# Ledger of designs, part 35: VH-VL binders against Non-structural maintenance of chromosomes element 1 (nse1)

Target 1, 232 residues: Non-structural maintenance of chromosomes element 1 (nse1), of Schizosaccharomyces pombe (q53ek2)
Amino acid sequence: MEKERQDGLSDKHKFILQYIMCRTAGVDNEQVRELVQEQYGETATVEDVINELNNSLHNFDFKIKRVQDQLDGRLTLHFQNLSGDPVSQMATPYPPVQIELMRKIIEWIMKCDDYQYSLTTLQIQKLSRKEMGLAPSVIESHLHTFERDGWLRQREGIWTFTNHALAELDAYLHNEYESNLYECNACREIVIAGYVCDCGYCLHVYCCKHLAHVNCINCNTPWANATVIGRW
Short names: E, the ipSAE of ESMFold2; O, the ipSAE of ESMFold2 at other seeds; V2, 0.75 times the mean of E and O plus 0.25 times the DockQ between their complexes.

## First folded at step 16 (VH-VL; framework fv_ciduvectamig_arm2)

Design b4 (from a1 with heavy chain Y57H; at its last look DockQ between E and O 0.79; V2 from the best seeds 0.00; counts 0 for: pae E 2.7 > 2)
Fold by ESMFold2 at other seeds, look of step 16:
Structure b4 (fold): chain C 232 residues (1-232), chain A 124 residues (1-124), chain B 110 residues (1-110)
Amino acid sequence: as target 1 above (232 residues)
Amino acid sequence: QVQLQQSGPRLVRPSQTLSLTCAISGDSVSSDSAAWSWIRQSPSRGLEWLGRTYYRHKWYNDYAVSVKSRITVNPDTSRNQFTLQLNSVTPEDTALYYCARGYDFSSGYPFDYWGQGTLVTVSS
Amino acid sequence: QSALTQPASVSGSPGQSITISCTGTSSDVGAWNYVSWYQQHPDKAPKVLLYDVSNRPSGVSSRFSGSKSGNTASLTISGLQAEDQADYHCSSYTTSYTLVFGGGTKLTVL
């Protein structure tokens, strides 16, 4: 009875927490659901376990955040540190120059031309040389580190934020780049993969699946005419 | 396991303010995966969504048009609760009041946890 | 301005199928596929049956299904059972970040 109180709850919760913590880029919600069912029984839910973990983690300024992918809506779970400046927390293991590079890359992504919210490797190299005096080989090394650690992702040499980075930077982006960001009119989250109508109405790619109109609900212009946000 | 526990007076005089509190256990009022609503039910009107508060990058409120001029829904992070204030009540505000959680990133995601309900009578 | 219209009552015999409608406007049911359905037994809080028109949460019987066409969503209960006797409510997200409910439908199992 009292022995089960200490060992059962602590060990199973710690296993799930450790599983999530070891995967900095995030872990698929469905994989965690299977682990939760193995540990707690087939009627157990990820939501209940994560909420119990978060109640404990709150006292240490940590949390597990569920993030919905902007393209396909898949949920992933991410371990976050809530203390301090988000950029500084992202970059805690890095030298000061690499921290400054990350801060610049964030700025360049948020201020890039015409809805792209992404940069090519060449763009990053040119901007880094111009604004920081960094050689291309140094940039390659730093980008590899950012990709390995789950802060940036690339496809065909086009770099943007991971879902983990978006979760960590959410407050920072809203505070520092309010005039440069779009928010989804369905869910109010930042859009870096989606569509925006000429009238300003904006949706994530995934949130568009739930639009029942063929036209923009704000201005009645065909939604097919909306401008693509991001390169995905 | 999320539980919502309501408290507040069951009798309110016309023209006064109806105040109800919903205490949350098993989740946080500042959860960026949830929204916290007040819903009332009466024989004449059925269920009526009144308003909500929720945190994303900042606190948001949304209120039903029918009560928008009189309603305030506030979070209290220190007590992990949220409150309803409905000003200038009339007998038509007599109803069974619920607090409820809306969960997940879908804006239409259902109310999956409800409080026990508080029957509030507005009468002189 | 938007309120969702449901029939006040519906009835059926055990084993039959019944359908409950929920009609809104182009500013709610017709704008989004964010429609939910709730079952409410006497003196209990509502319980979610469906969300996003047709998705069932864990633990909800496959006898409950949903669909939508234009401004009207539908809940279908197949294989009607005595314990299905309850009130049923629909809700929808609006174009204004708000939610609306239908008036409710009392299901009587004969």
Scores: ipSAE 0.526, ipTM 0.790, lowest interface PAE 2.4, mean pLDDT 86
Fold by ESMFold2, look of step 16:
Structure b4 (fold): chain C 232 residues (1-232), chain A 124 residues (1-124), chain B 110 residues (1-110)
Amino acid sequence: as target 1 above (232 residues)
Amino acid sequence: QVQLQQSGPRLVRPSQTLSLTCAISGDSVSSDSAAWSWIRQSPSRGLEWLGRTYYRHKWYNDYAVSVKSRITVNPDTSRNQFTLQLNSVTPEDTALYYCARGYDFSSGYPFDYWGQGTLVTVSS
Amino acid sequence: QSALTQPASVSGSPGQSITISCTGTSSDVGAWNYVSWYQQHPDKAPKVLLYDVSNRPSGVSSRFSGSKSGNTASLTISGLQAEDQADYHCSSYTTSYTLVFGGGTKLTVL
């Protein structure tokens, strides 16, 4: 209706933008779709509204990224800052010691053994004490802060990146950890939950559900023999 | 909403380079949820996907085997467009050329927006 | 290079159901569940009807449905209407980050 007046964003667009911005861990695409349909009518698409927002946000070095979960394929929307160094942007509100810890956790996750791309609380505590001299109670406080702010998630004390962190760190991980990362051969996104064949062919858990074969596409060995990436 | 507007010559001589442009409005050529394709249609071959360009953490190109030695698809972020260059054309390259957006509904990128089409004739 | 095989034509009467097949190989239709179907009316660009074998975009009638078995995908149109008279194309993602199309099927509504 009053969309694009003055070559800017309508009040309805701003409402949807604020809804997404307030949810650092991301917001379900279907929830935003329902909101878009409520504001603009049943034929309105979330894809078009997000695209219009992104055209305006580009002027301020921001964007909204749609991320597909590596396990279940659910789409979530994440507000991103396109400016500068991703790690510094993630950790800008933190004291220097927390910024250093964030950089180390990224390194430890990317370089961990056995394709795990995750660390236990104990592993983080041991590495932090050894490499930074930090006490266990301090580490638990910092991990809680990183979880609250949507950078890390955990299950039963096993910590890894959120989808929001993966989106923010994408360029950084490719630049700094090229030899340590796997990319999905179906969608080209970084894999921290998936499978990799001995030949190197790699798929997210969700992308693997779209594989119509029982064998690896590249080398034709049984896909059941592929190595699990991540702990999920 | 999203619109793809094609431009370029409709007559090309054999051995020349076919060049077409697709201007994008309502989306960005650098969208990391889209891929930008050229597709042609002829009576003898039907629809034929030629190639695409898209951005994720870097720019990617994928080209159909049948044209890979002759094709280039390039983005232009400053003009928000992408181009097709097909070298060394022959009369067999005569077709109706479309640009299309593959949108990230799935990793298969179904084509949800198409340009108006440009009929290109290759003849002397 | 690898074109998907579709029947050249198919016909049906209003109210009937028809099925259009799309046969590929183990490196495209048989490799992934990334098959799409497009409807094309004369002098118009194709319009997506289905993606991921059977998913229907918003605004596409539930009369259009899709399935796949092995290297063959199928489009079924139920309750044929005059407006369904068009060309129908299938496409598939390949194992090499490319896409291939079928040769197209002309549907005539008698």
Scores: ipSAE 0.529, ipTM 0.804, lowest interface PAE 2.7, mean pLDDT 87
ESMFold2 (binder alone), look of step 16: mean pLDDT 92; pTM 0.939

Design b5 (from a1 with heavy chain S106D; at its last look DockQ between E and O 0.78; V2 from the best seeds 0.00; counts 0 for: pae E 4.6 > 2)
Fold by ESMFold2 at other seeds, look of step 16:
Structure b5 (fold): chain C 232 residues (1-232), chain A 124 residues (1-124), chain B 110 residues (1-110)
Amino acid sequence: as target 1 above (232 residues)
Amino acid sequence: QVQLQQSGPRLVRPSQTLSLTCAISGDSVSSDSAAWSWIRQSPSRGLEWLGRTYYRYKWYNDYAVSVKSRITVNPDTSRNQFTLQLNSVTPEDTALYYCARGYDFDSGYPFDYWGQGTLVTVSS
Amino acid sequence: QSALTQPASVSGSPGQSITISCTGTSSDVGAWNYVSWYQQHPDKAPKVLLYDVSNRPSGVSSRFSGSKSGNTASLTISGLQAEDQADYHCSSYTTSYTLVFGGGTKLTVL
């Protein structure tokens, strides 16, 4: 076989790492599996390569996290920085006003009415003017930056967290917004796309696909009557 | 390749605590994609899931109703292992004990890696 | 008392198909499509055959298939072979974050 460097990451490992690092929104696990098979052979697994990368990355306070999408269950791989405050990690390259805006957007999303866990551009502009004194054009610029960097996503001006942001903010959201969040009763992860029954039983959209019963497991009310969480 | 290596005593007296250790290589006990279980097997009961530990944003434990009052499963991140403590054992606790990794990301728990098994006898 | 019910034994001749049942309740098999099947040869740890009712891990023969209706899941082995002689176990996720196993089924190949 080809010689691999024993003191650190091989060139094949570095190629896989760079592939993941360059894609802030995350990389589909299937795409990485194809690359792993091309680099290491048909019997190689993504799990083994990621474990080896993470063993090396731990020394530098980084890791690759596998994240499950709340809608379709697709697994994606995300590069994470484990150092310091989670919001500071998301906003490390940003000026102070953008860091403040990011903290406010997190708060506004988590405290939305009607289970939306999302905000329109207009809502963000109105809130930021009222609470921060920021002009609409400044907000549009900052939102574009957050979207480019993979922290927020939008559809027709409706903004919410990416899977990468949810992974980075997981502990922060649990600690700071415990009374405002829902957790999935199948997997215990935060729900921003899913359903909640009047009794409080909550599932991701994807986790509902594994429900074998047409009624809520907890209270036996028809699951079709559950309130939609998120705008997806 | 993930490997689970068990250690612990094979004989325990009634009323004492059964303690077993499972050392993990090729994965981390704090992996946010896995859950770490203890399962036992006897001719009279078959396989019996006892409990697990796993980390997400904090450590969680889940325990089978039958042992919930007596069991503790603890992680040890510094040694990359997890332990079973089963208090107040009786001869009914005589079994072949396994540790196992579950892939629980979507709650479909295929136990894909198992330890070698430890036959524990509870006898005076 | 929360065990899944399996027949104690089943038998079949080479080339035939056999089915092993796993019956639970509305709080486990009937609540979720999270049912797994394991094969166990003597003196070995169980090995997963199926998960999520019917999904085969890489390396598991397509002769193994699974299905579920209501509170009962089924493992079917087609084209029975001598090496299929083993114990078979089912498991299910429950509504309370726990797992339960069936009592096991001994398959004999005649």
Scores: ipSAE 0.454, ipTM 0.789, lowest interface PAE 3.4, mean pLDDT 87
Fold by ESMFold2, look of step 16:
Structure b5 (fold): chain C 232 residues (1-232), chain A 124 residues (1-124), chain B 110 residues (1-110)
Amino acid sequence: as target 1 above (232 residues)
Amino acid sequence: QVQLQQSGPRLVRPSQTLSLTCAISGDSVSSDSAAWSWIRQSPSRGLEWLGRTYYRYKWYNDYAVSVKSRITVNPDTSRNQFTLQLNSVTPEDTALYYCARGYDFDSGYPFDYWGQGTLVTVSS
Amino acid sequence: QSALTQPASVSGSPGQSITISCTGTSSDVGAWNYVSWYQQHPDKAPKVLLYDVSNRPSGVSSRFSGSKSGNTASLTISGLQAEDQADYHCSSYTTSYTLVFGGGTKLTVL
């Protein structure tokens, strides 16, 4: 009697799914845990509910992905579309010029100098004018839209990918930018906030908390000398 | 609820290939939060991790050094299962074999679901 | 691979606290804080007690606690009970994406 009839999903499962889908920037795992326990009881786990949702979603090329923040390790849940070109899927309601701008911003972030994996508003404006002929006011409008829709985030005018965008773009970044990306040696996920040793050993900021000694595991040089990836 | 169901022969002759299958329900073999391992247990050697398969943006395999030349672990997404193949077995490979899920690889979360175990005997 | 070293057996009386050690190398226990502990009763699969050195999964008694110093991790069981009589195993990730187990410790409650 715990599960009602499954015509795809129970009503409580559909409520949890809708809660996650409506929050495109991602939902804190703890908020979903509290909601699951409210709906199903104190012994219910978010893991079981998400697994059941994903079993139903896999036939439609959708998935709920649990993403660990690269800086503080906070877990969030993200609804993903696994089919087609992720840039086109991200930007389906956008005009063609805005889609092309997003594609260019992805390129500029992935190819930026000095391990920054981020761009200032001014850098985006200059590159957009040089490569697309776009006015600064147009860029500010488009960046606001990308931030509102959960594709980019900024702090003090420094723009980079959200965790949602990284999850959606995962395969695209590996296919198109393999030579420009770093992967964490603790978890094998893409790094845009972390550290890289001169020998190439790389860790997310959060994954460094699991490093039990002060030297690089691969080459034994002091980890404190590793190069910072990202601006955080 | 995640459940792991093992199947395969319980008797294998020396020099042949040991082959076991682990069927998964309640999760996906391609889950990007999990890794799928084979572990064996014997009175003389205790628990021994053999290897795993898992998917992130591509399939990865990691194998224990002691068996790396003889082992493969393969996913089967269409059947939602993964297999162990251990070549050129000897009586020293006689053990209780488990499949297990290592959930949330990034956090080091341990093996939280285990199959029922399959006692495999290697003898002529 | 190198096995992690555990004492073969330990014993204690009900109500006492005991500690089980798990010693590895700088390439496993000493490299990462990815140490786990498992309890195994006869004819059962192992059950996780601790992960990431000291974290308890939901449903595990607070009598189980963990710590690590250098290449040695420790499991402490406080307030021993008869049901604690079991085998205890440690595991650690290595620097090469592999996993190693300890040899196991048989706990006898007198």
Scores: ipSAE 0.350, ipTM 0.744, lowest interface PAE 4.6, mean pLDDT 87
ESMFold2 (binder alone), look of step 16: mean pLDDT 91; pTM 0.941

Design b6 (from z2 with heavy chain V106T; at its last look DockQ between E and O 0.84; V2 from the best seeds 0.00; counts 0 for: pae E 3.2 > 2)
Fold by ESMFold2, look of step 17:
Structure b6 (fold): chain C 232 residues (1-232), chain A 125 residues (1-125), chain B 110 residues (1-110)
Amino acid sequence: as target 1 above (232 residues)
Amino acid sequence: QVQLQQSGPRLVRPSQTLSLTCAISGDSVSSDSAAWSWIRQSPSRGLEWLGRTYYRHKWYNDYAVSVKSRITVNPDTSRNQFTLQLNSVTPEDTALYYCARGYEYTSGSYPFDYWGQGTLVTVSS
Amino acid sequence: QSALTQPASVSGSPGQSITISCTGTSSDVGAWNYVSWYQQHPDKAPKVLLYDVSNRPSGVSSRFSGSKSGNTASLTISGLQAEDQADYHCSSYTTSYTLVFGGGTKLTVL
């Protein structure tokens, strides 16, 4: 580092922080790694720089959270405000009806049947009309906004949380939906794409790549028999 | 840069409690990318992982089977440190004790990338 | 003694390649691909060489490589150099959220 970090962050640290903050939906860890090496030299690590930033940020109830994609393991970095209600913080630019819709979509995803942890556009439209009286055209507009702003993602009309949303909602989901969630036995993070054995042993799709067994480690039944979590 | 600074006694009597402290600078004990371990080393057993503490959505502890009935590893967020407490020590607990950071480079894997300076603890009367 | 079995010693001449084995069980090395290797010079703390079987942290020479088959992991050091003379330790994650180490291998460079 060019400047000592007494009582504050160096100008290079502040540049890295601003780079991450300006990308509210998250930023690829490898892009930040390249930037760190350009600013500090090839021996500098993104892990150390982020750690130093977090030491400064913690006193102000902020942090940079590293999130691993549950399917392919891609790492992204997300700037978080740790104060206040996470749903309200996520939805600050939205009118109250959109905030309430987001709360309902979270509930519907967490409580959906058959380990799906995802909803079709049609399911959201039906539930929104039944529980909120919203027309399908209104839902289409709101879903587009949530996708654009990085809160929800979809594949062929199947909607679920982005990594950004999972990072922001982590405490909320644990507090409000403890009985409805699964945690990975490899990394302790919430699973919405993965597998769960009848014995309860659970892994993300990506974390299964680290499993060297063909059977469940806990109960020794074939892992191929595990129940799929999510639609992916 | 992360640094781990150990403190604690070098001599402990049999049946007493061994207490060591590891002060962290350059990282937080509550980092959700790290896990904080105690590891000891002796000529007869080599390296032996004893236990760890770490925070994700709550505090977790994991302990080696060999010491599970006697060990406690606790974080102290206000002082940014973590401690080892090993009860009912015997001469077999004589070892060089390290604290170490395990860093999650990939999901669920915690290689030890930073180590304390080590504390040689002798258990004898 | 140790949970993972390593040879007590290995030796090689400068420029050669050597391999150090680390054998566990289906509950550790055979359960996960979370095997790490550490180099330890006299009177120093261990330094991580590899994690997750074969990944090198930044700053570790490409002369160090790793592999695993079944319950046995291997560290290979190619182009052996005098400074490679040290103790080498393997570690593995277990099925019970714990970590175990091998007994260590003393590498002598002839």
Scores: ipSAE 0.577, ipTM 0.815, lowest interface PAE 2.3, mean pLDDT 88
Fold by ESMFold2 at other seeds, look of step 16:
Structure b6 (fold): chain C 232 residues (1-232), chain A 125 residues (1-125), chain B 110 residues (1-110)
Amino acid sequence: as target 1 above (232 residues)
Amino acid sequence: QVQLQQSGPRLVRPSQTLSLTCAISGDSVSSDSAAWSWIRQSPSRGLEWLGRTYYRHKWYNDYAVSVKSRITVNPDTSRNQFTLQLNSVTPEDTALYYCARGYEYTSGSYPFDYWGQGTLVTVSS
Amino acid sequence: QSALTQPASVSGSPGQSITISCTGTSSDVGAWNYVSWYQQHPDKAPKVLLYDVSNRPSGVSSRFSGSKSGNTASLTISGLQAEDQADYHCSSYTTSYTLVFGGGTKLTVL
C-alpha cells in the first residue's frame, strides 16, 4: 500500500476515485479492477480499495455504491451524494419544468399498471400533455437529456430507471412509493426486473439464477408461474 | 485494510447477559455492501452463526432460530462498531465468539472475508 | 449437532486430490446456490475459500474448486500440499435466509 497522506487518501486512491467520479452514470467493476491491479498489483482487490475510499468519503456525505444489474448480474460502481433531496440533486442543472417532469416520470413509472415499471415514449408524451401541457417534441428532447445524463434508459422507446437512478433514488422510492415497490427477498434491493409469486415472494431476474429449487421458497408453488416484473 | 477488534468480558455467570463489542476499522458498519455477524465455535457444535445487522435502505437484523429469543445485534455508527447481547446465558453458551464481516460479492451472498481475533467466553457459576 | 453434515476427517498424500462433502436439506443446501467454504488453521479464524458454490475470492488458489448437486455440496482440493492441513467448514443459507454451518472436516496431509 502507498502511504496515506494526512487527508486520509493516497494518490493512487485519489486516481481510482476520480476515475469513478468522471463516469457519473456508473463504471463497470471489471474496469476498476484492472485499474486497481495496475496501481497496487495483481493481488489487490477492488473491494478493499472501494472500502477505503468510502471510509474517507463518508465524512463528506458521499459514497461509492456497488450495484448488481437485475438481469445479468453485472457489477457497476456509482458515485453518490447522500445529502439533500435526491430528485433535486439529479435535476440540479435543469430548469424547473424539467425537474417537475422528472418527478412526474418517477411517479408514472412507480404507479404503472401490470408490474411494468417502465413507460413508452408515447405514454410519457400523453401523460405529460394531459398533466403538464407539454408538447411531444419537448418531451422527446427532455427524455434524451435524461438518457444522456444517465437517469433513464430506453430500449425501442420503452423507458425506465438506470441502475444509477435506482441507487440515487433508493431512499426516496422507499419513502414516497413504499406501497408501489417490490424488494428482492434475496438481497433487499428494489425490483424493476424480476418475478413475484402470488404469495408475495419476489426476486430479481439475476437472483433467481441462485435458486436451487423449481418452486417458490416461501409457498412451494412452481416458480415458473410467478408474475414477471418489468419489461426485459 | 479491514480489521475487526473484539472486546468484552470473558467470564459471565449463568442467567446474566453476555455482551461483546466488535470495533471496525477500514470499513463502515453502515456499508451497503457488508453485513456484520456474530459466530461462535465450540468443540461440540463447531461453527454456529448467531445473527447479523446490516444497512441497505434501513437497518436489518437476522437471527439464528436457536438464539432468536435471547439475542440482539446492534450497530453503533458513531463508534463504528457493532455489539452482541445474549441474554439468560447457560453453560451451553460457553464458546469462542467471533465477529465477522460478510461481504456481498453477489446479491444475496455474504461470505465472511474478515474475522475478529476471537473471544473465549466461559459461562460458569 | 451441526445443521449440515460433513465427514469428521479426510486424509490424502501430497499431490493427490481429495473431496469433502457437505450435505444439507432442501431447506438449505438444496434451496440456494449460496454455499461457502472456509479453511481454518489451528488457533486462527476461518478464511473463505469459495462462495456461491464455486467462486474463488481473489488470492485463493485454483486448486480449490467447488460443486453442488441436489442437497450436497463438495469442495475439491487438487495437488494436495502440506499447508492444506486444516479444518474445512461449509455454510449455506436457509429458506428463512439465515445461515447454517457444517460440523467441519479435519484434513490430514500424510
Scores: ipSAE 0.655, ipTM 0.838, lowest interface PAE 1.6, mean pLDDT 88
ESMFold2, look of step 16: ipSAE 0.567; ipTM 0.807
ESMFold2 (binder alone), look of step 16: mean pLDDT 92; pTM 0.944
ESMFold2 (binder alone), look of step 17: mean pLDDT 92; pTM 0.945
ESMFold2 at other seeds, look of step 17: ipSAE 0.484; ipTM 0.782
ESMFold2, fold request of step 18: ipSAE 0.487, 0.444, 0.465; ipTM 0.786, 0.760, 0.771
ESMFold2 (binder alone), fold request of step 18: mean pLDDT 92, 92, 92; pTM 0.947, 0.947, 0.943
ESMFold2 at other seeds, fold request of step 18: ipSAE 0.501, 0.463, 0.464; ipTM 0.783, 0.780, 0.767
ESMFold2, look of step 18: ipSAE 0.488; ipTM 0.778
ESMFold2 (binder alone), look of step 18: mean pLDDT 92; pTM 0.942
ESMFold2 at other seeds, look of step 18: ipSAE 0.568; ipTM 0.809

